# Ledger of designs, part 29: VHH binders against Protein farnesyltransferase/geranylgeranyltransferase type-1 subunit alpha (RAM2)

Target 1, 316 residues: Protein farnesyltransferase/geranylgeranyltransferase type-1 subunit alpha (RAM2), of Saccharomyces cerevisiae (p29703)
Amino acid sequence: MEEYDYSDVKPLPIETDLQDELCRIMYTEDYKRLMGLARALISLNELSPRALQLTAEIIDVAPAFYTIWNYRFNIVRHMMSESEDTVLYLNKELDWLDEVTLNNPKNYQIWSYRQSLLKLHPSPSFKRELPILKLMIDDDSKNYHVWSYRKWCCLFFSDFQHELAYASDLIETDIYNNSAWTHRMFYWVNAKDVISKVELADELQFIMDKIQLVPQNISPWTYLRGFQELFHDRLQWDSKVVDFATTFIGDVLSLPIGSPEDLPEIESSYALEFLAYHWGADPCTRDNAVKAYSLLAIKYDPIRKNLWHHKINNLN
Key: E = the ipSAE of ESMFold2; O = the ipSAE of OpenDDE; V2 = 0.75 times the mean of E and O plus 0.25 times the DockQ between their complexes.

## First folded at step 11 (VHH; framework vhh_7pa5_2)

Design p4 (from p1 with D102T Y103P; at its last look DockQ between E and O 0.88; V2 from the best seeds 0.79)
Fold by ESMFold2, look of step 11:
Structure p4 (fold): chain B 316 residues (1-316), chain A 124 residues (1-124)
Amino acid sequence: as target 1 above (316 residues)
Amino acid sequence: QVQLVESGGGMVQPGGSLRLSCAASGFLFKIWAMSWVRRAPGKGPEWVSTIRGEGGSTSYADSVKGRFTISRDNAKNTLYLQMNSLKPEDTALYYCARDLSTPYDALGTEFDYWGQGTQVTVSS
């Protein structure tokens, strides 16, 4: 874009937080000039191409400044209403926002602004959002704001068609990626009223396959418990799941409670925890739950022994 | 403003080679899948090849597989198509396009930005 002339604008003084010397060190004369111009244009309610460019310059140096994002949105809304091609105008703004996102990966205001643009857009496209989302998740697979935005998009567009496959791909890349497991649960939460018994059985098999690969990975065990709770009424997997989980603990529950040196190794302490949770829900199996929690406290997860003792006390 | 500008077309004999280029500007090139699409005289558009963003895979129409190679230079915002063993059937106007396809979609079905095209003519 061309450089604009602001000579007709008298910059307004900015207020600074003098209680924080570090914040004051970040104020350059160029920053003060830009902010003074912005305050003046905001005061005039000027919604113009030069104001738009000014907000871009300020965002480049101060992307966390919430007021400038709000001002930019007002300018975009005004200018799109005067544009011959509103779809093209807003798509250009979204393309610009991709650049800002790349340069500011931890800035949460970008995603709120993106939502606002999509709500304003006469023909928004979920597919158009996916490249920047992929870049951000590939860079930081646990970025809460990006995952939250993707979930918002699924709901906004009413489109979940690729989310199971996407979660599967991320889990294949890193089976420990808890954000991917959480997003997979989000998919099923939104499918719970429409899902078939075959799809539920296929998902159970997927979970068990991933547990079998790395039995001491907490993410699929936590996911399995949540999945069973979500769909218990429609597909009851208790005996199949219990049988599966017991394969990872051997015969440890048949042994007398004793010293840790008398107890064998097991393949998964999370299997034992899962079984304890399951058995604790039924009075007929509470003795098994107490024993499982005791074994966790004594040998298989003593780091969390206070938690296990608390669980035992609650089973009375 | 988004621009896609193709170059490198021309006339070549059957069995010859050409290298097409597409200069991209106005968007974050490296995150987008990019495609070559061609339009022969009197025919509709035909998808030729797609390359995905960083670390992205390549895909080709059956008619060009083994003869054409798509590549990109994200530092230069440039898309390429190396065309070898050219046939008269490859004669067309070749377009650079930004592809909206996901890894889970059929390729070559939706594009939101197009170039003006560069002519490739294969004739004896």
Scores: ipSAE 0.694, ipTM 0.882, lowest interface PAE 0.9, mean pLDDT 88
Fold by OpenDDE, look of step 12:
Structure p4 (fold): chain B 316 residues (1-316), chain A 124 residues (1-124)
Amino acid sequence: as target 1 above (316 residues)
Amino acid sequence: QVQLVESGGGMVQPGGSLRLSCAASGFLFKIWAMSWVRRAPGKGPEWVSTIRGEGGSTSYADSVKGRFTISRDNAKNTLYLQMNSLKPEDTALYYCARDLSTPYDALGTEFDYWGQGTQVTVSS
């Protein structure tokens, strides 16, 4: 790290709100010094290399301090304007930020800052962002901030070309990865206007295959419903899909509703739910929906019995 | 700032071996795919090999497959290229480069940082 002189700067005291006062004992002398210097430089509107370095030091010890990120952005924006190569300058900043991102996986300011940099960048690159995104998602597949940022990138760059394959890879690794399923839906939502019938058929087969692997996995059923709703009227679902779902519930709908112990086991309660939802849309099949929801309430998903009763009551 | 510094080049006889190194700094080395690209006299750049950041999967141009081995030491931020059974046609300036390609892209198509290169000369 480059050493800078701050002898000309008088540090300012740290301003804390009442809540932060309780945590004041946690502040190190070094942190106090750094923050004091930062506050002073901010007050002086100093946008300089030493100010930039100072923000890095502060972020290293207090990455959640949003004011410092804003200050750094202002510094970077200013320094960029003075740079002979703005692309190189911002890429350097992004390279620095990758390390910071890795070390702060739950920090949301980082991703906001990244977005700001990309917006500022004269020639931003989605591919440049992919390695850190992959790393962070692999570390925590449920990291909402990372997924949100990835989706933002897709929209920002209008680039979805690898997202389906990426989601497929994640699902292949973990079929229960709901974030991957959600992201896959995100792809279709944004690609629906340019999709061929062949592609739709392929996707439907993909979904069915994954459901067959683990019929009691909620993610692909939710995905299937969403997929159908995205491309079809609820009343116009393909019989193929309905028949497929029916294979997981056997003949339970032809049996009288009695005691739970007298009802057979089914392969998927989510299949039953899926069918109930479909049948509920048509008055001609509404009785089937009522029966399906009743069965869910009585035996196949009694934990959500109140939901099923609610569904029944709203079929009118 | 990003630096890529190649070393290990030299002159060897046909059939000889060399091991190239590329010392990387200024970025999170372990997450990036890295590639070797060479440029022979009078020719354009030729992709040689790529190693992915995660998982360590490797790829090679047909011209070097079976003879060259790409590897990396993330702890040392160093990329390597072991070159065996060298041929005169392997004579080139060898560059290490940070690779932007995804697993779904064509190999060796896009790079954002390059070293200065190390000269490899295969001659009798």
Scores: ipSAE 0.862, ipTM 0.947, lowest interface PAE 0.5, mean pLDDT 94
ESMFold2 (binder alone), look of step 11: mean pLDDT 84; pTM 0.844
OpenDDE, look of step 11: ipSAE 0.861; ipTM 0.946
ESMFold2, look of step 12: ipSAE 0.662; ipTM 0.869
ESMFold2 (binder alone), look of step 12: mean pLDDT 83; pTM 0.841

Design p5 (from p1 with D102F Y103K; at its last look DockQ between E and O 0.88; V2 from the best seeds 0.78)
Fold by ESMFold2, look of step 11:
Structure p5 (fold): chain B 316 residues (1-316), chain A 124 residues (1-124)
Amino acid sequence: as target 1 above (316 residues)
Amino acid sequence: QVQLVESGGGMVQPGGSLRLSCAASGFLFKIWAMSWVRRAPGKGPEWVSTIRGEGGSTSYADSVKGRFTISRDNAKNTLYLQMNSLKPEDTALYYCARDLSFKYDALGTEFDYWGQGTQVTVSS
């Protein structure tokens, strides 16, 4: 059962507040033994192969215990400095951590520990991180900790070469995946390479194609607005984008504002919101913005009617 | 301990078949792309085939396409290469390797773990 002999170690006692259950009592005795041994070895500052193995056993049963992660890091740092092949030693630690990550997908200590290992690594590789990141996002595409770690990796390595394609793949799988759209914007905000007018035009076409596929999807409309704000000084797309967005609302702006029953259906309330925002920025088109917000309040998004009324009041 | 151990090599006549296996341990096998690489006598390493971890998609060198089939069993942490219609030119030491390439990269260009190899000899 145990790979190492700890018979020379006097465990230091711990105290727990447990419910009186047999199953928990059995876990508590093993837990008390492991923690007692760990406290003893920490007090001795023992940085050894058996101490490393002990931390793995404790992480297996209590993966959120920060003190054990810190102790393990100290052991790894010491042992790698004595290793004939430091790169191999740290790569094996990262490989072990992949197994822990799979079994503990919501544990954020793991990602902090991964960062610490990469900072320590004499030859770290972003490519080595990609398989576990893909597995974790495929399992839960909204896992904030995994997305945060991937963004950290992009910045740490100064490497964004795959991030546009990655976001595209996730959007192809689920066009509603807002985390993928947000990560795509992260790429544009932080891209290191020179951005050409061709690349910007290609991205605008990508956004329009995805809107055309599912016009009532809020994610690409929010993304489009952010994309234009980020790059407005580089290209002037207002007429093209306005013409495009108008195709999703028919002739509703030509109609009098009546009761909801008198207004036609439209393909996208988000198109109407986008247009209202655009028209509100220019006094020459303010009347169109007021009418668009009024239509949103009355029929096309009445749940947020107080927001629309606030927007109208701010245009005066 | 990370380990890749190849087996299944041997002598075979031209036109024959062999199935190579590679037992993997010490890492989360199923998430990694895995490759076969061969080294013929007097030659440098030649990439043969790769199978991805994300969905099992496969790729082959032109010299083996249609004759070789790469596969994996993630439950057994085992990589396979079924070699059919073998030619004398296929004579080589065949290595199992963990491929660092991912979906967006060229395959068969960078590896971080290697096995010791298994010999395949195709002769009359």
Scores: ipSAE 0.634, ipTM 0.862, lowest interface PAE 1.2, mean pLDDT 87
Fold by OpenDDE, look of step 11:
Structure p5 (fold): chain B 316 residues (1-316), chain A 124 residues (1-124)
Amino acid sequence: as target 1 above (316 residues)
Amino acid sequence: QVQLVESGGGMVQPGGSLRLSCAASGFLFKIWAMSWVRRAPGKGPEWVSTIRGEGGSTSYADSVKGRFTISRDNAKNTLYLQMNSLKPEDTALYYCARDLSFKYDALGTEFDYWGQGTQVTVSS
């Protein structure tokens, strides 16, 4: 860390309104000094290397302080304009930011700041962002901020080429990773390329394979439903999909509804839900939907019995 | 500031061994794929090997498979290339480079930082 002299700067007192943003931080004398210096430099509109360093020190102890991130951005923007190689300068900043990102996984300002830098970057690179994204997701697969940022990157760069494979890798590691399934859907929804029939068939096979591994996993069934809705009319679902789902419920729909103990076990309640949803769309099969939802309520998913009754009541 | 500093090069007889090192600084080393690229006299750059980020896999050019081993020590921010059974054809300036190629990309296609290189000469 480079040492700078601040003897020419009179620190300003910390404003009370800033305390709410920094509620997690104990106000040490050192912190007060740093913040005081920052306030002073901001008031002087100083955009300099020492100001930049000061922001780094403050971020290290108070990463949630939004004002400091804004100030840093202004400094970086200014310094960039004075640099001979703006790309190199911003890449340097991003390299610094990777470490900060790692150390502050729950900080949302960091990702906003990253977005700002990429927008400012003359030649931004999605590939440059992939390592840190992977790391953060690996550390916390449910990190909302990271997922949001990744999605933003895809849109910003109009680049989705890695996302299916990435989602696949995550699903392979954890088939219950709902974030990965959701992200995979994000790809289908937002990809600009024309999707071929072969690709659709491959994806369907992927879904079916994953469901086969763990039939009582809600994520792939939700995904399957969304996938079908995205590419097909609800009334025109492929019989293959319906037949596939049917394999997990056996002949339960041909049996009378009686006592729960008299009903057979099925492999997947989500399959039954999936089928109910499909059948509910067609008046000709609506009775099957009613029966399916009734079965869900009485035996296969009684925890959500109110939902199933609601579904029945909403069938036209 | 990113720095990549290669070392370990030298002159060796055919069949000999060398171990190259690359000291990295200025970035979060452990998350990045790192590669060795070499340039022989009068030839263009040739990708040699890549090691993925943390817990990552390794890949090699066909010309060095079975003879070279890429490895890394993330605690030391250092990339290594163990070169065994060296051949005259291995004579080149060897560069360490940060690889932008992600898992699903072709390896050795895009780099954003390079070292100065270390000379390896295989000669009888």
Scores: ipSAE 0.858, ipTM 0.945, lowest interface PAE 0.5, mean pLDDT 94
ESMFold2 (binder alone), look of step 11: mean pLDDT 84; pTM 0.850

Design p6 (from p1 with D102Y Y103K; at its last look DockQ between E and O 0.84; V2 from the best seeds 0.76)
Fold by OpenDDE, look of step 11:
Structure p6 (fold): chain B 316 residues (1-316), chain A 124 residues (1-124)
Amino acid sequence: as target 1 above (316 residues)
Amino acid sequence: QVQLVESGGGMVQPGGSLRLSCAASGFLFKIWAMSWVRRAPGKGPEWVSTIRGEGGSTSYADSVKGRFTISRDNAKNTLYLQMNSLKPEDTALYYCARDLSYKYDALGTEFDYWGQGTQVTVSS
């Protein structure tokens, strides 16, 4: 780390209003000094390499301090304008930011800052962002900020080419990874390319295969429902899908509703829920839906019995 | 700033071995795919090998499969290329490069940073 001289700068006191934002930070004398210097430089509108370095030092100890990120952005923007190679300069900043990102996985400002940099970048690259995104998701598959940023990137670049494969990889690693399933749906919802029948068929097979592996996994069933709704009218679902779901409930719908003890075990309550939802859309099959929801309430998912009764009551 | 510095090149007889190193700095090395690319005299660049980020797989050009081994030490930010059974055809300037090609793309197609290269000469 390059050392700079600040002897010409009189540090300013830390404003009390910033204390709430920095509540997690122990106010050391060193921190006070750094912040004081930053405030002074900001007041002087100094956009310089030493100012940039100062922001890095502050971010290292107080990454949640939004003002410093803004200040850094202004510095970078200015310095970029004076650079002979703007692309190189911003890429350098992004390289620095990768380490900061890694060390601060729950920091929102970092991702906002990244977005700002990409917007500023004359030739931004999604590929450049993919490694850090992968790393962060691998570290925490539920990291909301990272997922949001990835989605933002897809939209920003209008590039979804990696997302199905990425989601697949994550699902292969953890079939219960709901974030991966959700992201996969994001692809279908937002992809601009014309989706072929072959692609749809392949996806359906993918879903069915994953359900087959773990029938009592809610994520793929939710995904299947969403997928069907996205591409088909609720009344026009392929019999193949319905038949597939039916394989997980056996003949339970042909049996009288009696004591839970007399009802057979099924492979998937989510299959039953899926079918109930489908049947509920058609007056001709609503009786099946009612029965399915009743069965869910009585035996197969009694924890959500109130929901199932609610569903029954809303079948009109 | 990003720096890639190759070393380990030299002159060797056919059938000999060399081990190239590439010292990387200025970026989070462990998350990046790294590649070796070589350029022989009078020829265009040829992709040699790629190793993906942490825990990543390796890939090789057909011309070097079975003879070359790419590896990395993330703790040392260093990329390696073990070259065995060297042939005169392997004579080239060998570059270390940061690979932008992601897992789902063809490897060795896009790079954003290059080293200065290290010369490998295989000759009797």
Scores: ipSAE 0.856, ipTM 0.944, lowest interface PAE 0.5, mean pLDDT 94
Fold by ESMFold2, look of step 11:
Structure p6 (fold): chain B 316 residues (1-316), chain A 124 residues (1-124)
Amino acid sequence: as target 1 above (316 residues)
Amino acid sequence: QVQLVESGGGMVQPGGSLRLSCAASGFLFKIWAMSWVRRAPGKGPEWVSTIRGEGGSTSYADSVKGRFTISRDNAKNTLYLQMNSLKPEDTALYYCARDLSYKYDALGTEFDYWGQGTQVTVSS
């Protein structure tokens, strides 16, 4: 039932000022009526089913308006405390929120409100969150708000059991999906104290296999560097990774640094950057790092040439 | 207000067919796995079949495999169960349920919403 009676309520009109002039372009008469009613009910501190419905109507047309979300939260908190089944009440609110989420995928108020509902919930369930999260990521695999919320859920529930498999599935679907690679790193950051040497070796092989498929993809190279840094104290840089990365640059380090037109193609400029970073950390290989950064500046990544010159200066 | 309303039950002779429907409202139907669960007289609940949301992959209990077909119409928010080659052992109250299974979980183990059920009776 969506047809509540508000005839007893005197709407409070929006007061005029400079901001009111700017907002007048965006307002319809129906919007002004809804907001007038909401301001009146907020003033009365009315926490009722009709007030709840009014907030839903306003959120439908103005989902970024913090005051309405806060008012709705107060109504939900009050009404659930009088409910015979608090868990069912909050689960129904989360179900309603799924529909709002689909219609407003970039609105951060929705995800903040969802966190607040889970914090209030006597028996929250990560499993119940997964269907809407999957839908939203399938629709836009780089949606920052949804990924941030999923990470928050993992931490809130202390539950990472599906996250490696999920990241793997997304990378298999789109190997360029940087958000999936970043989420995979988030998994290992939270697993670092309990991981075995075999699991580390298996992950390193996974990364190298994905690089082999698309060597000029920045995501797995950035991930490889982060993974090595995260586990450096348990998994030393080994020659396998250096030898692997070297296969993507041919013999370019053995050539004189001259005109960019005289330098050959390489399979991955990110391999060259990775090797430069690795060699720059060790005084014994610092000359190789300087040469690799020089080649990046001259030919293989000249768009970032000022960065490479800065890196060279810091080594000398 | 979440509702799951089953229909299409009735009496049928062995070897006959029935088609059950479940009308869903109050939640975003298309993202949720949905299941049929049945309760025979004097028995506990038995999972029958599950269909996942997007993509619509299906799974069946061994006792109904090859005879029952689960399907869904996301535009109509409706879940279906086509039951063929019915046996007296299929006599039960059939429930529509929202399944909390995820791709990596076992099916038919956790449900958060249930319908009222529709009776299926198979007898001569």
Scores: ipSAE 0.611, ipTM 0.850, lowest interface PAE 1.3, mean pLDDT 87
ESMFold2 (binder alone), look of step 11: mean pLDDT 84; pTM 0.850

Design p7 (from p1 with A106S L107S T109S; at its last look DockQ between E and O 0.74; V2 from the best seeds 0.70)
Fold by ESMFold2, look of step 11:
Structure p7 (fold): chain B 316 residues (1-316), chain A 124 residues (1-124)
Amino acid sequence: as target 1 above (316 residues)
Amino acid sequence: QVQLVESGGGMVQPGGSLRLSCAASGFLFKIWAMSWVRRAPGKGPEWVSTIRGEGGSTSYADSVKGRFTISRDNAKNTLYLQMNSLKPEDTALYYCARDLSDYYDSSGSEFDYWGQGTQVTVSS
């Protein structure tokens, strides 16, 4: 790293007139020096290589400080306009940001800054974003900020061609990964009106196969409900789905609602919940929905009994 | 500053072996696919081999399959190419390149950073 001379800069103190200082970071002499210099350079609107390096040093110790990220963006925008190769300049900034990202995986400012860089970039590339996205998801498959950034990239580039296969691979690795299921739904929401009848049938079969593997996994049941709601007009409410869900609850709906000990075990309480939701949408089947919610409250999900009673009250 | 520095080239007899190295700096080496590309005098560039960051998946041009082995050491930020059973047709300037491949794109067809190359000469 190149060292810069700041002897011409009069630092602007960050100290208040308070008697006591509480933050351990705020008390170091090196931190005070860095922030004093930064405040001075910001006030001068100095957009220079030394100012760029100073922002990197501050981000290393205080990555949540939004003002420094904004100042760095202004420096980068200015310096790229002076560069002979704007694309190369911004790609180097993205490479630097990859290293910062690895060290700060939960900092949302990094991803917001990355978006700003791509919006500025004259030739942005989704392919160039994929290595850091994969690293971060492999390290923590439920990192909300990384998933949000990938979704933003899909929309920004208008490119979803690999996202269904990617979600499938993650679900094969961990069928309980709700972030992967949510991303799969994100794909279908954005592919609306371009989907074929064959694709819809294949997706329904995918969902049913995954439910069959682990019937008491909430993620594919919630996904099935969302998928049916999204594509309702394309015959997604037929008896096939109802018959499938019924296989996980046996004959419990034909039995009288009695004490919990009189009711059999079922393979999936989520199947019962799904059926209740389905039947609640149609006045002709509302009584079936009331019975299903009652069974959930009594035996199959009594921890949430107040929720089920609330659902019943909203039907009646 | 991104740098890719190749080494390990030289002159060898047909049937001989060489091991090329490429030292990388200025980027997170471990997350990127890396490739070897070669250029013989008077010819265009020819893709040789690619190794992906995740899982270490490898691919090879048909002309080198079974003779060359690509590998990497992510702790040392170094890419390697072990070249065995060398032929005169392998004579070329060998470049280390950062490949824009992703999980769902295995070809070594797009590169954004290149080294200066290391010469490999196979002759008797």
Scores: ipSAE 0.549, ipTM 0.829, lowest interface PAE 1.7, mean pLDDT 86
Fold by OpenDDE, look of step 11:
Structure p7 (fold): chain B 316 residues (1-316), chain A 124 residues (1-124)
Amino acid sequence: as target 1 above (316 residues)
Amino acid sequence: QVQLVESGGGMVQPGGSLRLSCAASGFLFKIWAMSWVRRAPGKGPEWVSTIRGEGGSTSYADSVKGRFTISRDNAKNTLYLQMNSLKPEDTALYYCARDLSDYYDSSGSEFDYWGQGTQVTVSS
């Protein structure tokens, strides 16, 4: 870390209201000094290398302090404008930010700041962001901030070319990774208008394959439903999909509803739910839906029995 | 500020070996794909090898497969290229570069930072 001289700056006291913007930290003398200096520099509208360094020091101890991120952005914006190579300058900032990001995985200001930098960047690159995104998701697959940022990047760059493969890798590593399934759906929602029949067929096969691996995994069934809804009318679902789902419930729908212990085991309650949803859309098959939901309520998913009864009552 | 500093080059006889190093600084080294690119006299740049980020795979140009090995030490922020069975055709300036490609991009042709290079000369 480069050391700067602040002897010409009189630190200002910390404002008590600023505490609400901070993670609860111990107010050390050093922290007070740093914050005091920052407040002073802000009041002086100083946008300088030493100001930049000061923000880095403060972020290191108080990364949740929004004012400091905003101040840093102003400094960077100013210094960028005075630089001979704006791209190089901002890339340098992003390189610094990668380390900060790694050390603060649950900080949302960081991602907002990243967005701001990319908006400011004369030649932003999605590829530049992919390494840190991958790292953060690998560290925490449920990191909401990172996923949100990745989605933002896709939209910002209008670039989804990596997302199917990325989601596939994550699902391959953890088939229960619901975030990956959700992200995959995000891709289809945004790419649906330019998708070929071949691609749709391939995706359907992908879904079926993953369901086959773990039939009692809710994520791929939810995904399948969403996928079907995205590309097809509810009444026009391919018989292939219905037949596929049916393979996981056997002949349970042909049996009388009696005591739960008299009903056979099925491979997937989610298959039954999926079919119930499909059948519920058509008055001609609505009775099947009622039966399916009843079966879910009494045996195959009794924890959600109230939901199933609710669904039955809303079939009209 | 990003710095890539190559070393380990030199003159060697055909069939000999060299080990190149690239010391990286100024960025989170472990998350980045890194590549070696070489430029022979009178020729354009030629991609040699890439190693992906932490836990990532390696790839090689056909011309060096089986002879060269790319590796990295993330703790030392250092990229390596072990070159065995060197040939006169391997004579070139070897550059270390940060690679913007990842596992999902097979183009492997986009680099944003380069070192100054280290000279490798294979001659009898």
Scores: ipSAE 0.828, ipTM 0.932, lowest interface PAE 0.5, mean pLDDT 93
ESMFold2 (binder alone), look of step 11: mean pLDDT 82; pTM 0.830

